# Miniprotein binders against b1l550, part 10

Target 1, 279 residues: b1l550
Amino acid sequence: MRLPEELLERARDIHSEAPSHRIKLDRVGSFGLKVPVEFKGFLLLAEADVWVSLPEGRRGVDLSRQVEAIYELSNPPKDPFSLCREAAISLLEKLNYADSSGVSIRFDAPLQDGESLKYYGVEISSIASDEIINKIRVEILGMTACPCTAELIRAYKSSEIAATHTQRSLGILEVSTKAEHPDPDKLASIIERAMSSPLRTYTKRPDEGGLVIRSLSNARLAEDVVREMIHLFLEEFGHLPEDTHILAAVRSMESVHMHDIYAERSFSLDEIRKEISSH

## First folded at step 11 (miniprotein)

Design qn1
Fold by OpenDDE base, look of step 11:
Structure qn1 (fold): chain B 279 residues (1-279), chain A 82 residues (1-82)
Amino acid sequence: as target 1 above (279 residues)
Amino acid sequence: DPVREAWKYYMEAIKLILEALRLLRKGDVEEAAEEYEEALEKLEEALEIAKEAGNEELIKRIKLLIELVERLIEKLEKKLKG
């Protein structure tokens, strides 16, 4: 049922009115939209947030235009990076009172794991104003083995491979850059390589045993994992602009404790290069 | 690296598009149109580089943005004639 268009002529445009308090808002938008995206041959349903700034002299945002902006670009489905950047631009065009816009797209990215699939979490964002900032956050689970317990057990019982507790650990890389979005698969690979071992969706018993042995042979603290992530990131993405900002983090779901262990480092490429060169 | 060079042109084009939008907010329509045209030129350069490199995915991404800019120009032209 559509209301008669004539009603629009009679009704006040509430959104264009002056607010009671003249205060600029940074972000006003629609959160939790569902949009199709094409990612590496998969058609995925992603969650999307879209927003714009609101000037002090305007009461509200035309939310329908925001939704229109992203859905017009979502058919046919395209890669989430292009969708994110182009939607951010389209938002500024459609909402000409806004001086900034933003788009965030979240989904589980498929990764081939032999004959099965595993996944990592990804959030792709673009924030547009006078410049565009592209942000990507990748989260993937791996396995860590504790080197401290391994050393204790080695001291107690002589063994070539010391037993130790293992746990799932969530690795996180977040990159914000004025360049193009970094490749999420490469980021996920960095995280997995920084762990004691990757997780597998499907394992036969011999393969499972090998995976555990690998983890025991590559025991790492959460701190070790974060440092390794940073090291590997610099090797792969050192060509990004110096003002590129990175968050590297690990949350270890400890198997011997009721709490998690967390480690992180936030840095710019310029900052971390100076730090490493000073040693 | 030709791929990196193409991305550089692509990102420069985005900056020009954003400048055009800023100019439009100020009412500088003619200057905005010039910025859109310059953005298209940058994207065309990016496209040539990407074609020479044989990067199909990058070609596709550049073409998508070209299409968007062309639509933005068309919208602007309609506003100027109306």
Scores: ipSAE 0.832, ipTM 0.950, lowest interface PAE 0.6, mean pLDDT 93
Fold by ESMFold2, fold request of step 12:
Structure qn1 (fold): chain B 279 residues (1-279), chain A 82 residues (1-82)
Amino acid sequence: as target 1 above (279 residues)
Amino acid sequence: DPVREAWKYYMEAIKLILEALRLLRKGDVEEAAEEYEEALEKLEEALEIAKEAGNEELIKRIKLLIELVERLIEKLEKKLKG
């Protein structure tokens, strides 16, 4: 049933009223929207959150305008980074009572894996006010091999046996910057290169043996992986603004334990350069 | 690096667009229009650099933002005429 348009002339505009309690809200939004995005020739289903600030004198947000802002820009599908930044701008234009807006977009990014595909997790966001802050988080699995057990086995047989436990480890890089979003493939590459070996969707036996030998030759603690991720990040992205913030982390699903190991470091580019140069 | 230079102009254009939106909230329509036009100038410079570098991905992203700014200008012009 469609109600008569004339009712709009008689009904109170509840959203534009002053609230009973004049308190500013930081984020009022629509969460869990499904949007199409184009990434490296793939059309992907992404999940988006959109929000704006709400001044103390306004009771509610125009939620239909929020949804309109991102859906208008998502058809035809475009790259998720342009969608994220442009939607943040469009939110401020359409909801002119807000002085800040935010957009987050989450998707699984495809990556070639021989003649197959694998996926890694991506979440991007843009927060706009008098400036825009762009954030990206990448998560990808790799393989680690424990150097402690490797050394114990070596000592037992001198150097006759090269063995240790191996496990999946989840690597995480998160970057917040006033520059453009870093390329997620480069972030994923940094994480994989920091691991003992990459994971594959499948391998034939000779290739599988090679992956295991590679991991044994590159045995690394979770702490080593985080440090290597930071080193590689600085090589690739050291040109970003000094106040760029990074979180590097690893969650290792240790095959010989009932529990996981976790290591992380957060820093700004300015901070980490001073730390490294002092040693 | 030309690609980094083009991105710098792109991000500068975004700052100008955001400033225009702030000015519109204050009712400073003429100043906002000037900021939009300056944003277009920055984006055209970014586009020229991206084209010379042959970066097709960046060219597409710059053109998308140009289209957005042009729509914002058109909306502003329609409000002034009505």
Scores: ipSAE 0.807, ipTM 0.942, lowest interface PAE 0.9, mean pLDDT 90

Design qn3
Fold by ESMFold2, fold request of step 12:
Formats: sequence, C-alpha cells, structure tokens
Structure qn3 (fold): chain B 279 residues (1-279), chain A 82 residues (1-82)
Amino acid sequence: as target 1 above (279 residues)
Amino acid sequence: DPVREAWKYYMEAIKLILEALRLLRKGDVEEAAEEYEEALEKLEEALEIAKEAGNEELIKRIKLMIELVEKLIEKLEKKLKG
C-alpha cells in the first residue's frame, strides 16, 4: 500500500524540528545492514553500519537517506573499500546538516589453504568530516607453541622429549590512517608470519608432522607475536602518514589454562619510530 | 613509487570533495563547483599514473571515484538550473 504523497504537505516534518534538549549526537545511524561486495573474485554478503552526526538543533536524522546512500552505491556490487569511502562521502552529501559521517563494512575474507579455503575477519571503516580517516581491522587465527613449557620439558629430560603445549591464538591488527586502507591480505600475512605456525583447514599425516615441527621450531609467547607483528608492519607500511595509529594484539587461548592471555600495543608511527631510534 | 603517488592524488581529491560539501552547506555553490572540478583534475592525474603503472585494481577504484564526482557535479548543475 502506498499513501498519497499529498499528505506530506499537511504532516509535520518531525525530523527537522528542534529537539526538547539541544544536545549534539556523535553517531546516529542504521546498523546491521546487509550489502553485497566483491572481494578477490568472490561475491560476499557483508554487514554494514552507516551513521552521521546530528547537530544540536535538529531533532532527527533522515534514516531512509542513510540506507539509500549505501544501497545505491552497492548496486552493482563493488570492492568494499570503494563502497566504504564513497558511501561516507555520499552520506555527507545526502544529509547536509551533518558535519561527519561514518561507514563500517564487515565480512569474512576467503584465503587459499592448499586445495581448500580458510578465512580471516575484516572490518573496514571510513569516517568523513573535513578529512577522511580510513580504518581497517584484520583478525586471523594462528598457532602458538609455548617456549616456557618447552624449556622446562627440555631441562627435565634433556633432548629426550621435544614437547610443549600449543593453542590457537587470535592475532589482531587495526590501522587508522589518512591514507588509503592497507591491503587486508598483507595484514593477515603479517599476523600469520608472527605466529609459531599457520592453521590449516585439514592436514594429512606428513603435513601435520611438518606443522608441529614448524610450531616447535618457532615457539612464541603472545608478547613475542605482538612485537613481531609490529616489526613486520613497520617493514611493509612504514610509509604511511606519521599520525597513522595501529593496534597490534594477540588473544591466546592457552590450552593448559581455563582462561586466555592477552597482549596488546597501540602506537602511532611517529611514536614507535622515536621509541626504536632511542635504543 | 608511482602507486603511492596515485593514491596521494586520490586522497587529495577526497579532501577537495569534502571541502566542496562543506561549501555547499554554507551556500557557496560556485566555490563548491570549483572544488569538484579540481577534484576531477586530481583524479585524472591519479588515473594516468595508475595506468602507467599497470595497476588494474587501482585504475578501477579511481574510475569509481570519478563516477561519484561526476554524479555530484550533475546534481549540483540540476540545482542551479531549477
């Protein structure tokens, strides 16, 4: 059923009224939208959030225009980075009372794993105002082998037993920059290379043996993984603006404990360079 | 690095687009049109650099942004005519 458009001239425009309490809102939006994206030749269904600021003198946001902004740009489907940046711009154009906009797009990225597939988590964001800030968060699981337990077992039985506990560890890199979004595959690669070994979707016996040997040869504390992620990040992305902000973190699901271990470092590129150059 | 240079022009174009939107909110329509034109110039420069580098993915992304700016210009021109 479609109502007559003539009703619009008689109805109050509730959204354009002043509110009872004149308080600016930082984010007013539509969250949990489903949008198609093209990534690495795959058509994926991503989850998106869109929002704008709301000035103190305006009662409400035109929410249909928010949804229109991203859906209009998502057809035909395109890469999620272009969709994110373009939608942030379009939100400011369509909702001209806002002084800022934001878009987040989340999906699982497929990754080749031998003859199979694995995946990693991606969240892409763009926040536009007088400038645009591009954010990307990548999460991928790897394996860590505990060097502390490995050393205790070695000392107990010399070289007789080569063993330690291994566990899944979730590596996280989050980058916020005024430059283009970093390539998520490169971020995922950095995280995996910092681990004791990658995880596989499946292994045959010789492959599993090799994986275990690799992990024991690269025993890493959660702290080691975070430091290695930072080192590798600087090698690959040290060219980004100096005020680029990074979060590097690991949540290790320690197989011998009832709880997880967490390690993290946040920094800007200029901060970490000064820290390293002072040694 | 030509790919990084192309991205620099691309990001500069976005700054110009955002400035145009700010000007439109103030009612400065002619100035906003000038900023959109300048943004297109930066994007065309980025496009030529990306083509010389043979970076097909970057070429596609630059063309998408050009398409967006052209739509924004079209909308602005319709407002001026009406």
Scores: ipSAE 0.806, ipTM 0.942, lowest interface PAE 0.9, mean pLDDT 91
Fold by ESMFold2, look of step 11:
Structure qn3 (fold): chain B 279 residues (1-279), chain A 82 residues (1-82)
Amino acid sequence: as target 1 above (279 residues)
Amino acid sequence: DPVREAWKYYMEAIKLILEALRLLRKGDVEEAAEEYEEALEKLEEALEIAKEAGNEELIKRIKLMIELVEKLIEKLEKKLKG
């Protein structure tokens, strides 16, 4: 049933009233929205959050205008990065009492894996006020091989055995910048190259053997995976603004332990360059 | 690098759009219109560079932002006439 539109003339507009307590709110939003996005020719279902600031003198946010800002822009489906930035702008336009807006979009990105596809996690954000800050987080699984166990086995009575424990490790790169969102495939590539070996959807035995041999020849501590991620990031993205902030991390599901190992480093481009130049 | 240069103009256009929105919150409608028009000029420059580079993905993204700004201008012009 649809109620008569004439009631809008008689009902109080609760949202536009002043609140009993005049306190500004930083984020008032609609979270968990389902939106279609187009990424590299694929139509994907993404999950989005949208929000705006709410000034001290306004009691509530116009919910319908808030969600309208992203849904209008999602038809026809477009790339999630354009949707994210455009929706952040549209929120400020549609909710003109707000001085800031934000949009987050989460999806699984396809990545070519031989004749198959694999997927990695992507979350992008755009926060708009007097400027726009673009954030991207990429998470991808890879393989790590322990160098400590490998060295111990190599030293074992001068044996001919080359072995170590290997495990799945989740690599994370998160970038916050005033420039455009970095390409998620490039971030995923950096993470995979920092690890001992990529994970494959499937392999035949000769290819599987090669993958394992590669992981042994590139055995790395979780700490060194993070360091390599930073090194590779600087080579690829050192051109970004100096106040760009990065988080590099790995969570390794160590096959010989009951628990995970975690390593991380956060930095700005300015900070890390000063650190490196001091050695 | 032409792709990076095109993105620079694109991001400059966004900053101009956000300044226009700030001006509208203050009631400075004429100044906001000027900022929107300057944003379109920056996007046009970005588009030309992206076309020269042959970057079809970036061309598509710039055109989407141009469409957004054109709609913003249209809405603002309706307010000036009404």
Scores: ipSAE 0.800, ipTM 0.942, lowest interface PAE 0.9, mean pLDDT 90
Fold by ESMFold2, fold request of step 12:
Structure qn3 (fold): chain B 279 residues (1-279), chain A 82 residues (1-82)
Amino acid sequence: as target 1 above (279 residues)
Amino acid sequence: DPVREAWKYYMEAIKLILEALRLLRKGDVEEAAEEYEEALEKLEEALEIAKEAGNEELIKRIKLMIELVEKLIEKLEKKLKG
C-alpha cells in the first residue's frame, strides 16, 4: 500500500528537527543486514552493521539512505573489504550531517582442507571520519596438547608411550590499523601455526594418527600459543603503521576440565618492539 | 614491497576523499573537487604499481575505488554546473 504523496506537503520532517535534549550520539545505525560478498570465488551471505554519528542539533538519522549506501554497493557482489571501506565513505557522503561512519561485515571464510573445506570466522570494520580505521578479527580452531600432563606421563615409570590430553583451542587475532585490512588467510595461518596442530574436516585412520602424533610432539601451553602468534604476526605484519593495535588470544577448551583456559595480550607495534628490544 | 607501496597510495587516496567530504560539509565545493582529483591521481599511481606487481586482487580493489571516486566527481560536477 502506497500513501498519498500529498501528505509530504503537510507532514513534519521529524528527522531534521532539533531534539528537545541536545545530546550527540556516537552510533545510530542499522544492524544485522544481510549482504552478498565475493570471497576467493565463493559467493557468501554476510551480516553487516552500518552506522553514523548524529550531531546534537539533529533529531534523527535518514535510515533509508543509510541502508541504501551499503546495498547499492553490494550489487553486483564484491569482496567484503572493498564493500566495507566503500560503504563507510558512502555513508559520510550520503549523510552529510555526520562526522563519522562505521561499517562492520561478518562472514565465515572458506579454507581449503585437502579434498574438502573448513571455515574460520571473520569480522571486519571500517570507521571513517577525518581518517579511516580498518579493523579485522579472525577466529580459527586448532588442536593443542597439554605439555604439563605430557611431562608427568613421561616421568611415570612406564612412560615410553607419549600421551597427554588434546583439545580444541580457539585462536583469535584482532588488528586495528590505519593501513589496509590484513589478509584474513594469513591471520588464520598464523593462528594455526601457533597451535600444536591444525584441525581437519576429515581424516582416515593413518592421517588421524599423524595429527595426534604431531600434536603430542608439539605440545604447547596456551600462554606459549599466544606468544607464538605474536612472534609470527610481527614477522608477517611488522611493516604496518607503528600505532597499529593487536590483540592475540587463545581460549582452550580443556578436555579434562569443565571450564576453559584463556590467555590474551594486547599491544601496539610501537609498544611490543620497545618491549622486545629491551631484552 | 610493491604491494605495500600500492596500498600506501590507496590509503592516501581515502584520506583525500575524506578531506573532500569535510570540505563539502563546509561548502568549499571547488576545493573538494581538487581533493577528489588528487585522490584519483593517487589511485592511478596505486593501480600502475599493482599492475607491475601482477597482483590481480589488488588491481580489482583499486579499480573499484576509482569507480567510486569517479562517481563522486560526477555528482560534484553536476552541482557546480547547476
Scores: ipSAE 0.790, ipTM 0.938, lowest interface PAE 1.0, mean pLDDT 90
Fold by OpenDDE base, fold request of step 12:
Structure qn3 (fold): chain B 279 residues (1-279), chain A 82 residues (1-82)
Amino acid sequence: as target 1 above (279 residues)
Amino acid sequence: DPVREAWKYYMEAIKLILEALRLLRKGDVEEAAEEYEEALEKLEEALEIAKEAGNEELIKRIKLMIELVEKLIEKLEKKLKG
């Protein structure tokens, strides 16, 4: 049922009214939208959040315009980076009372693993005001082997490659920059390379053996993984602006404990460079 | 690196677009139009660089932003004629 236009003309525009309390809101929007995106030749259904700021003198945001903004740009499907940036801009244009906007898009990114697929989690965001800040978060699972237990076993049983406990570890890289979004595949690769070994969707016998041997020969603490992630990130993305902010973290699901081990470092490129140069 | 240079122009264009939007919020329509045009010029420069580099993905991304800016300009022109 559609209401007649005549009736709509009689209705107050509630959103444009003065609020009872004149307070600016930072974010008002629609969360949990589903939008199609094209990524590496795949058409994916992603989850999206869109929002704008609300000035103190306006009661509400025109939410329908927000939804229109992102869906107009989603057909035909495009890469999530462009969608994010363009939608953030479009939101500001369509909602002229807003001085800031934001878009966040989340999906599982496919990653080729032989004839199969593995994946990593990705969240792509753009926040626009006087400038645009592009944010990307990548999460991917890898495998770690404990060097401490390996050393104990080596001491007990003289072997070149000591047995040790292994576990899945979640690596996280979050980057906020005024430059373009960093390549998520490169970020995922950094995380995997920082682990003892990557995970595989399937392994044949020779491959499985090699994977485990690699892990054992490259045993790393969660702390080691984070430091390695930072090191590799600096090598790959050192060209980003100095005010680029990074969070590097690992959550290790330790196989000998019921709890996880967590390690992180938050830093700007400028800060970390100064730190490294001081040693 | 041509690709990095193209992205630089692209990001500069975005900054100009955002400035245009700020100006529009202030009622400075003529100045906003100038900023849009400048943004378009930056994107065109980025596009040429990307073409020379043969980066098809970047070309697509730049073209998408060009399309958006053109739409924004069109909307502004309609407001000025109405």
Scores: ipSAE 0.847, ipTM 0.953, lowest interface PAE 0.5, mean pLDDT 94
Fold by OpenDDE base, last read:
Structure qn3 (fold): chain B 279 residues (1-279), chain A 82 residues (1-82)
Amino acid sequence: as target 1 above (279 residues)
Amino acid sequence: DPVREAWKYYMEAIKLILEALRLLRKGDVEEAAEEYEEALEKLEEALEIAKEAGNEELIKRIKLMIELVEKLIEKLEKKLKG
């Protein structure tokens, strides 16, 4: 049922009215949109959030224009990075009262694992104002083996390979930069390489044995993983602007506990370089 | 690294686009148009570098941004004629 046009002409534009309180809002938008994206040859249905700032003198945002902005750019489907940047720009153009905008796109990214697939979680964001800040968050599961328990068992039984508890651990890299979005596959690779071993979707017996042996021979604390992630990140992405901000974190689902172990470090590239050089 | 250079031009173009939008919010339409044109020039430079490097994905991404800027320019021109 469409309302008669005559009634619409009589209706006040509520969004353009003065608010009861003249206060600027940082973000007003639509969250949980579904948009198609093209990624590594896959067509994926991603979740998207879009928002803009609202000036103090305006009651509301034209939310329909926000939805239209991202929809227009989503057909035909394109890579999520371009979609994010372009939509942020388009939002500012369509909503000329806004001085800032933002877009966030979330999906599971496919990663080849032999003849099968594994995946990592991705959140791609762009925030636009006088400048654009590109943000990417990558989450991927790996395996860690505990070096402490291994040492205890080694002390008890002299074996070349000490048994220890192993668990799934979630590695997280979040990067905010004024440069282009870092390559998510490279970020995922850094996380995997920082752990005791990667996970496999399927294993044959020889491969499974090798995977476990590798993990046991490369036992790492959650703290070790975070430090290794930072080290590897600096090697791969040290060329990014010095004001680039990074969160490196691990959530280890410890197999001997009901709770998880968590470790993180937040830093700028400038800060961490100074820290390392002081040693 | 030609790829990094191309991205540098691409990101510079975005800064110019954002400046244009800022100028439009202030009512400086002529200056905004100049910024859009400069952004387009930067993107064209990025495109040439990307082509020389043979990076197909980067070429595609740059072309998409060029298309957006061209649309923004067209919208601005229509507004000025009306």
Scores: ipSAE 0.847, ipTM 0.954, lowest interface PAE 0.5, mean pLDDT 94

